# VH-VL binders against Regulator of G protein signaling 22 (RGS22), part 10

Target 1, 129 residues: Regulator of G protein signaling 22 (RGS22), of Homo sapiens (Human) (q8ne09r852to980)
Amino acid sequence: KFSDLLNNKLEFEHFRQFLETHSSSMDLMCWTDIEQFRRITYRDRNQRKAKSIYIKNKYLNKKYFFGPNSPASLYQQNQVMHLSGGWGKILHEQLDAPVLVEIQKHVQNRLENVWLPLFLASEQFAARQ

## First folded at step 1 (VH-VL)

Design Pb3 (framework fv_potravitug)
Fold by ESMFold2-Fast, scan of step 1:
Structure Pb3 (fold): chain C 129 residues (1-129), chain A 121 residues (1-121), chain B 108 residues (1-108)
Amino acid sequence: as target 1 above (129 residues)
Amino acid sequence: QVQLQQWGAGLLKPSETLSLTCAVYGGSFSDYYWTWFRQPPGKGLEWIGEIYHSGSTNYNPSLRGRVSISVDTSKKQFSLKLRSVNAADTAVYYCAREFGYDSSEYYFDYWGQGTLVTVSS
Amino acid sequence: EIVLTQSPGTLSLSPGERATLSCRASQSVSSDYLAWYQQTPGQAPRLLIYDASSRATGIPDRFSGSGSGTDFTLTISRLEPEDFVVYFCQQYESSPWTFGPGTKVDIK
């Protein structure tokens, strides 16, 4: 059902608005930014680097992915930290595609299993056009 | 699924040394700073110091001459020693985990149950 | 060291009312490195808010933080019975880490 929502622009926008009213838009923003990265062709190396650095700076910090409200457990956070080469590399270097894909999996899991069921049961979903 | 348990001497005389130990159950012990706080009756919290699992320490300058923190990584324990105690050291002492790794952000997400330490003559 | 002052010392309200708690720093906390903790009597503190406005895991959305520079606020939009406890602010802008003296939220 999540894949159906992703392929419908209007439904996606209603879900985004639902998450904003609950101050929980970071998961969807993170998922979307990583998805955009994944759709940049491997030939656009400069754009891929820029997007990777943007994602790293915005989400891979103690305020979100390594913070208390992370979509990943502490064990999973440590796995991502290990895959990225440690905190020093996260702070000063770009992240490779496999790391970003792993992060996106954790984000998508919370979107699918926590937020989507709440959205579908909400008055906002019922009232949508 | 992290739990901190602490123990140690609760009643001391002036000039004695306070000794408390904190044990970590569940979760990872490595790659975290572990810290001690105290709270005098009716007052706010005071940070005492921290230790990295490798043994590196940082102390509150106001206590630096009297405080020592040590770690036993094999037992997942860390300990506080405070020398030359007096009545002003009467407080509830807490151990806690500093969240994250080695960034400039230092907030505390898991805490021990607290130990009341009374210094009286 | 940065000294934190909290006001009021005691805030007397009824369940269902809005609570606004203030924390003032003696120096600018320019990176918004300010956290709020809740403490039930006889228990260790519980993290509520970090980075001035980010809610910690498991914390109800009635709790919110705001402010910058030297003036910070914790707001509880609608007090529940369990919210009548003590609240502390903490700065981590510069070592040593320091806490305010606390604000007690009391039933009138």
Scores: ipSAE 0.000, ipTM 0.458, lowest interface PAE 18.1, mean pLDDT 81

Design Pb4 (framework fv_potravitug)
Fold by ESMFold2-Fast, scan of step 1:
Structure Pb4 (fold): chain C 129 residues (1-129), chain A 122 residues (1-122), chain B 108 residues (1-108)
Amino acid sequence: as target 1 above (129 residues)
Amino acid sequence: QVQLQQWGAGLLKPSETLSLTCAVYGGSFSDYYWTWFRQPPGKGLEWIGEIYHSGSTNYNPSLRGRVSISVDTSKKQFSLKLRSVNAADTAVYYCARGYTDEFLYYYYMDVWGQGTLVTVSS
Amino acid sequence: EIVLTQSPGTLSLSPGERATLSCRASQSVSSDYLAWYQQTPGQAPRLLIYDASSRATGIPDRFSGSGSGTDFTLTISRLEPEDFVVYFCQQYESSPWTFGPGTKVDIK
């Protein structure tokens, strides 16, 4: 189960290494960066803004979220783009928390339904302590 | 190549509703912003608003209460309605295709319609 | 909204000369989201330059764009007779999208 994996630091690291060996680390990196954003207290405004901009620049581009191997369908990509842009807010280099949560849901879906089953069936998983 | 053709009424009286339609010939209709601009005589261009093939719209705040843009994806057409016109609405109106290469909410116009002169006079 | 100013309002030159047109933004256009359009009287605008410096398809290499932040320029290296028309800059950094008032290039 994905929630069980996330609550065990050692198992999480085994999963991360599995994804790295398969050149498929972007989903877990994206999920983790958004999770870190969500854990920043709302009172740390400057830190939350900086993390939001970092996430936008790293993941919301043609090389990942809007690319051919996106975790989101084209329809879902367009919904995220409209939610992000509004009246030019995407160009202001800031993403609202609800937009990041929506992105994280799409990323988590692929981690749970594609990568986790492959990991559990892998030789790397069998070899763990 | 892609071509935009527009049509609609050119002469209006104050308080009437402006209605213009733009048809897209050639190319894909999906995944572009379809947008309206106007240019009063001797002045610069003003963005009116945009529509995506899904029907999602955004309007210039200065015109929000008066403007409506709609789309007909089966006909590859989009239309502008501007309510309660007055003399300040006299302009050449243009439809255009908003192009973005990065899938972000920003765009420039790479294809334009021929323009429609709209005159509002009593 | 971002306000764009263009200078000069009118630029009087002869064919073969170099033209330099300026566009200044009231606040930073951080990602070079600035375009230049050419407009012949009575016709729709024609895209020349996007992303501050990229030439649009079919645009002659005598047209070039440069600049960043708040200060941008359009350069026409050798004016041809058909270049004596109006030029507009547009920002797409922040909605609503806005245009400059235009620079008219007149023949001497």
Scores: ipSAE 0.000, ipTM 0.513, lowest interface PAE 15.6, mean pLDDT 82

Design Pb5 (framework fv_potravitug)
Fold by ESMFold2-Fast, scan of step 1:
Structure Pb5 (fold): chain C 129 residues (1-129), chain A 118 residues (1-118), chain B 108 residues (1-108)
Amino acid sequence: as target 1 above (129 residues)
Amino acid sequence: QVQLQQWGAGLLKPSETLSLTCAVYGGSFSDYYWTWFRQPPGKGLEWIGEIYHSGSTNYNPSLRGRVSISVDTSKKQFSLKLRSVNAADTAVYYCARLDYWSEGFDYWGQGTLVTVSS
Amino acid sequence: EIVLTQSPGTLSLSPGERATLSCRASQSVSSDYLAWYQQTPGQAPRLLIYDASSRATGIPDRFSGSGSGTDFTLTISRLEPEDFVVYFCQQYESSPWTFGPGTKVDIK
């Protein structure tokens, strides 16, 4: 029920705090930044460009998405690379919505299948009242 | 400070496999794309492919069916194999580093002349 | 793939003169995805300009790049003796990365 958690602001905040406690906040931050990008209207070109560049610089690098603790497998990293037009494009280009949606899917898969089960079994979740 | 040294067989017969290795001395090996290029005599450079320290690869589609790049992170080396060579594969082959922050190929190997002849 | 052409094939000038080298792409390239390299015969290429106009570290200010779309230019404001070598442009707009055939800057 990941969608239920994301649409409940109090539960979302408890999940965020749980991830911070475990030094694993990058997945949720990445998911949230991409979600914010998706909500910017197409008319706001400057805002969309700035947000995509921010996401690219923060997450599409060796310290996260292309690093050893990436939410994506090496195969999936290569697919994102090809979808983006290669490394030079990732570095210098505004990322298109389909690329960001694909990245968000990989991030969401780890949130749903690794972190959410751990959260639901945690003492932090039990004490969240 | 950072130096790339390459080696491998320079004389090949048609149908053989080209094998070249590039070793990185100094600096970090991780978090860079390690790249192979070639330059036929009197012509421009051709990008062959690249590899990340994790083993993820990208190849030039014109060579994809014949090319393989591998990495040995513990030895800070990466290698090129090009199978089924012919005279058109005669070129100087270069290894190079693509640095995320430099936005270009900042360090290059010395080059290896590969000649394919019967 | 994007095909790059360079003109002239050979540019004959004297030391102290200005050199203007052209690179033309078969399809539009963002100005940020074009690089220029210098190559002395028998040596590996040296990066001069990236993102069409940014000088690489250690490159003298006599080298400058400009252009956008399909037409790009490398300018050497005052040729030094060591500048009489070959120059290549490269695009990284789309895979595969491709290079031009080169322009040789020769002594008049």
Scores: ipSAE 0.000, ipTM 0.479, lowest interface PAE 15.8, mean pLDDT 82

Design Pb6 (framework fv_potravitug)
Fold by ESMFold2-Fast, scan of step 1:
Structure Pb6 (fold): chain C 129 residues (1-129), chain A 121 residues (1-121), chain B 108 residues (1-108)
Amino acid sequence: as target 1 above (129 residues)
Amino acid sequence: QVQLQQWGAGLLKPSETLSLTCAVYGGSFSDYYWTWFRQPPGKGLEWIGEIYHSGSTNYNPSLRGRVSISVDTSKKQFSLKLRSVNAADTAVYYCARDSLYEFTPDYFDYWGQGTLVTVSS
Amino acid sequence: EIVLTQSPGTLSLSPGERATLSCRASQSVSSDYLAWYQQTPGQAPRLLIYDASSRATGIPDRFSGSGSGTDFTLTISRLEPEDFVVYFCQQYESSPWTFGPGTKVDIK
C-alpha cells in the first residue's frame, strides 16, 4: 500500500529512484512539499506563507497542475480553482491548507493508482536488495 | 522494537515551569518526529508539539508561546518545557512517535507510559 | 483548526453486539487523513485505524473504519469484553493535529 511504502524509508527511496528513471518525479515532489507545509503550525505565519508560495510557484502553473500532464482532470482543476477563490487569488495570495490538501489528494491518487502498481510490477522492485 | 520512557516532576504550583523528558530505546531516532500530547482528566487528547532530530519544532498555537521542546540526539531524548502553568494545565502528559517517516501524515504508533501532572495551589 | 465531534458520548451494549461509533469533522478531511485510537483507563492510547479504513498491525479484524469528507465511522463487529473502553478519532489533514472528545463503550 502507499502508506506502507511511505513508512519504510528504504522502500520510499526505491520508489523515488523508480520515478526518476521514468522522468516522473514531479508527483512525488509535489506530494512531499505539501506534506511539509501540513506540518507547519498556523502560528508560524511567515514559514507557512513562504512554503505555500513556493508550492504555488512550483506546481500550480501550466507546466504541472494546470497543464496537460496534470494529476487532476479538468473538472478537478476547476474545483481547486473555485476552492481557492478564483485564479486571481491563486496568483496573488498564499494558499490555504484545504486547497493544498485537495491538490495533494489528486497527486496521491495518481501515485497510488498509476505509479505504485507499475513500481511493484517492475524489475527494479524485484531486484531491490 | 521501539520503547519510549518518560519522566519528570508531577506536582506543580501555578506560575511554575513543567519539565518532562522522554527517552527512545530501539529503532531509528533520526527518521521521525517526536511528539508531546496531554489529556485532561475525562477529556480527549491535545497535541502540544513535535520536534525533529535537527531541532526543528512545530507547536500548537493554543499554548500561547509557553511551550518549548528540545532534543538531545546523542542520548535519543527529547524534552518538554511548559512555562507559567495554571490549573487548566492539569493533565496526563504523553510522549509519542509519529509513526510515519519525516514527510508523511501524522498518526502515532508508540507512546510513553504517561506522566500525571497536577497544578494546584 | 479542525474540530472533531464524536457521537454518541456513551454507547451501552452487551458482549457479542455490534458497535458503531461516529466522528464528524468541522471541515472536510478530504484525503481521509483520519485515525482511530483505543484507550484503556490509565494507559496510553493504542492505534487501531489510520487513513480512515486501514487497520494497524496487530489489530483484530473485528475493527473496521469507513467514511470520507466530514463523516467517519468506526465499527466493532462483535464486542469482546476488552473492547469496553474509550475510543478517539484524530485528524491529520492540517496542523494542529486534533482529536475528538471520545466515545465510551460501556457494558450494559
Scores: ipSAE 0.000, ipTM 0.504, lowest interface PAE 14.7, mean pLDDT 82

Design Pb7 (framework fv_potravitug)
Fold by ESMFold2-Fast, scan of step 1:
Structure Pb7 (fold): chain C 129 residues (1-129), chain A 122 residues (1-122), chain B 108 residues (1-108)
Amino acid sequence: as target 1 above (129 residues)
Amino acid sequence: QVQLQQWGAGLLKPSETLSLTCAVYGGSFSDYYWTWFRQPPGKGLEWIGEIYHSGSTNYNPSLRGRVSISVDTSKKQFSLKLRSVNAADTAVYYCARGPEYYDILTGYFDYWGQGTLVTVSS
Amino acid sequence: EIVLTQSPGTLSLSPGERATLSCRASQSVSSDYLAWYQQTPGQAPRLLIYDASSRATGIPDRFSGSGSGTDFTLTISRLEPEDFVVYFCQQYESSPWTFGPGTKVDIK
């Protein structure tokens, strides 16, 4: 269960290690960076702006979210593009919080339905027990 | 369809502690900051501070050291305590809904309590 | 902190006329971080405009906001009797949130 894993720091670290050994860390990194953004208070605008730009530059590009191995379908990528205000805004401006929340949903879906089942069936998971 | 109701002591003597509570009806409680303001008679509004359901608070520096805000998530209530009051603290006090916790671009207030007149006199 | 100044302090007009209210900031405020409120005596403030120019839900289209940098304007295109109340601007560029001293729109 994904919520159980997120509530246990040691289990979360084992899952991170599993993804790293399978060269598939981007989904968890993206989820974690957006979660960190969501925890920054709105009055810390400089920190929130810096974090949103970091997330945008790292994940909202053709190497990940808009690439061939994206956690989102082409339809969902287009929804995020529309919410972002298009490529111009993605390239040159910060992203609004609702856009980041939407991205996190797509990332979490793949973590829960693809990577978590593989982790639970792995030798790496068994070894931690 | 969000309503805020507030209550608390309206008459205080200098050096006493002001205590006000605001209850939220309808909508989501845990997604927003909840805020206190005050307005002296005939003057403008002053932001006092805000709280998130986790207990995280931010206060106006001018009131830091005298103010505390607390939250009761199970009751959907938040409360203001202002210590060592004096005549300058006489004002109408308002609770209000602040921005969503993750919203980077907002800082305006869309739902307000009815207000509580607080008078500090000897 | 950012200090907001409103002018005029009192604006005397007749119903049906156009009202133009000014808000000046002590330092630059992004147009995305300026709000306007209306306050009827004895009542809580009512949000009119946010992000300098966006009308809040339920606000009549006679209310409009404009401006950028340090100079912002609230316009009421055709005053109705209920509009003769006090108006405040608020910045949310930086904490602490601050409000102007208000402009009273008074009937001639």
Scores: ipSAE 0.000, ipTM 0.526, lowest interface PAE 13.3, mean pLDDT 83

Design Pb8 (framework fv_potravitug)
Fold by ESMFold2-Fast, scan of step 1:
Structure Pb8 (fold): chain C 129 residues (1-129), chain A 119 residues (1-119), chain B 108 residues (1-108)
Amino acid sequence: as target 1 above (129 residues)
Amino acid sequence: QVQLQQWGAGLLKPSETLSLTCAVYGGSFSDYYWTWFRQPPGKGLEWIGEIYHSGSTNYNPSLRGRVSISVDTSKKQFSLKLRSVNAADTAVYYCARHDFYEYDAFDIWGQGTLVTVSS
Amino acid sequence: EIVLTQSPGTLSLSPGERATLSCRASQSVSSDYLAWYQQTPGQAPRLLIYDASSRATGIPDRFSGSGSGTDFTLTISRLEPEDFVVYFCQQYESSPWTFGPGTKVDIK
């Protein structure tokens, strides 16, 4: 159902608006930024590096992924930190694709299991037509 | 309250190795990065490097090759070694905690150690 | 590396006056990665402001921070005797972490 929502531009936009009205846009923004990174071909190395650094700076900090509003549990945050090579690698280096994919899994989990059910039960979803 | 206490030899000759230790009292050791800074007399602060309890380190590029930071998790201590010192390394050296959860800044500092390098 | 400059180098004021301290970055810094520290001579720095505008725990409300991009400001609304010390800005946007050269607030 989540994949159906992602493939329908109008439904995706309604979901995005729903998340904005609930001050919970970070999960969808993070998912989308990582998805954009994954679509950059390996031949566009400068673009991949820039996007990876942007994602790291925007999301892998105390205000989102390592903060109280994280889509990941403390256990999962620690696993991502170790997968990244520790906090030092997160602060000083770009992130490898496997690390970004792991982060995206945690973000997608909350989108699918928390926000999507709330959206589908919402008055905003009913009124979207 | 969490506090940092530091110690080590403060008088060195050129070419010697600086060795300083910082101990963490109170609070958790494993949740933070532990950092070294220095400040030459009358000047600003320079970040030297940092370490996580796992042993993961990051160093200021200007000092890489000369600097090594290590941890002793059982004692809740971390140590700085700076090799091949010269007069330009004369400074007050500080250890500090990097709280990446709440502040993403350096919130607790040791008392400082004056290191003088002279022939 | 990102170079921080602070102005003025020395700010001479009297107790009760408003102090405005400037920090300028050589390239854009997200407001989430700019901090201010206070340092009494002979002592370690003390964190005042993080995320450009958030006051650290225990810091009096007379201290406030503002700014974005390359221009940041620390304001002390009403100087107390203990505030006549040195202030440093610090960026955490990119490694290596860097500090400004400091602004000394001295008594007139």
Scores: ipSAE 0.006, ipTM 0.537, lowest interface PAE 13.2, mean pLDDT 84

Design Ta1 (framework fv_tezepelumab)
Fold by ESMFold2-Fast, scan of step 1:
Structure Ta1 (fold): chain C 129 residues (1-129), chain A 120 residues (1-120), chain B 108 residues (1-108)
Amino acid sequence: as target 1 above (129 residues)
Amino acid sequence: QMQLVESGGGVVQPGRSLRLSCAASGFTFSSYGMHWVRQAPGKGLEWVAVIWYDGSNKHYADSVKGRFTITRDNSKNTLNLQMNSLRAEDTAVYYCARDLYYDEYYFDYWGQGTMVTVSS
Amino acid sequence: SYVLTQPPSVSVAPGQTARITCGGNNIGSKSVHWYQQKPGQAPVLVVYDDSDRPSWIPERFSGSNSGNTATLTISRGEAGDEADYYCQVWDSSSDHYVFGGGTKLTVL
């Protein structure tokens, strides 16, 4: 179960390593960065804004979320673009929390339904300690 | 267009139960925390309850704790409030409202409200 | 628990500036949000995070928050601004959402 894996540091690390060997670590990195953002309180405005900008610059581009290997369909990419206020706002402004949560949902879907089953069936999972 | 539509209000006798519903449309319901806020006739706004975006955490005003239960069904875009052991002081218009629990802590969209009258 | 205090009523002449206060112990350390409610209607968010306003709200609406007092300022008052105004904060100590008692704005 994905929630069980997220709550076990050693299992999480083995999953991260598995994804690295398959050149697919970006989904887990994106999920983790958004999760960290969500745990920053409104009191820490500078940290929240900095983290939001970091996430935007790292993931909301044509090399990942708007690229050919995106965790989101073209329809879902267009919905995120619309929620963000268009490409101009993505390039020049920070993202609102609902947009980040929507992105995290698409990322988690691929982690749960594609990568987690592959990990659990792998020799790497069986060989873990 | 974003909409929140409450239903289920009515007149009930003290000690009885009532269930309110709020139907959401025009936004990704599962990404937002949801609230119930009430307003007694001629009085101000009073926060009642909140439920996180994924249903994992809930908080209640002291006046309703133990009597009211907030739930949501993200597959149906629906927020619910189960109200048990109703009292005369629960008489109010009940609004559902949207916010971002993790980040904003304010109510950016509100429904039209549904009236609950507790009387004999 | 945490209490927000608003004047029950404020009057302003057309074209003049209305100021509605919201008092709370060390409220300047909290984020204050403001809602407008017209008779028979649901509340509408007019100012959030002390001084930000939604894109659909006129620039005549502004806010400030420092020390023990937050203020909603409505410049160039219009008859359409007549409403009840509520301030609101999240109190981290109780994990509760607290509203002020409301202020009725009359434009005379």
Scores: ipSAE 0.000, ipTM 0.521, lowest interface PAE 14.6, mean pLDDT 83

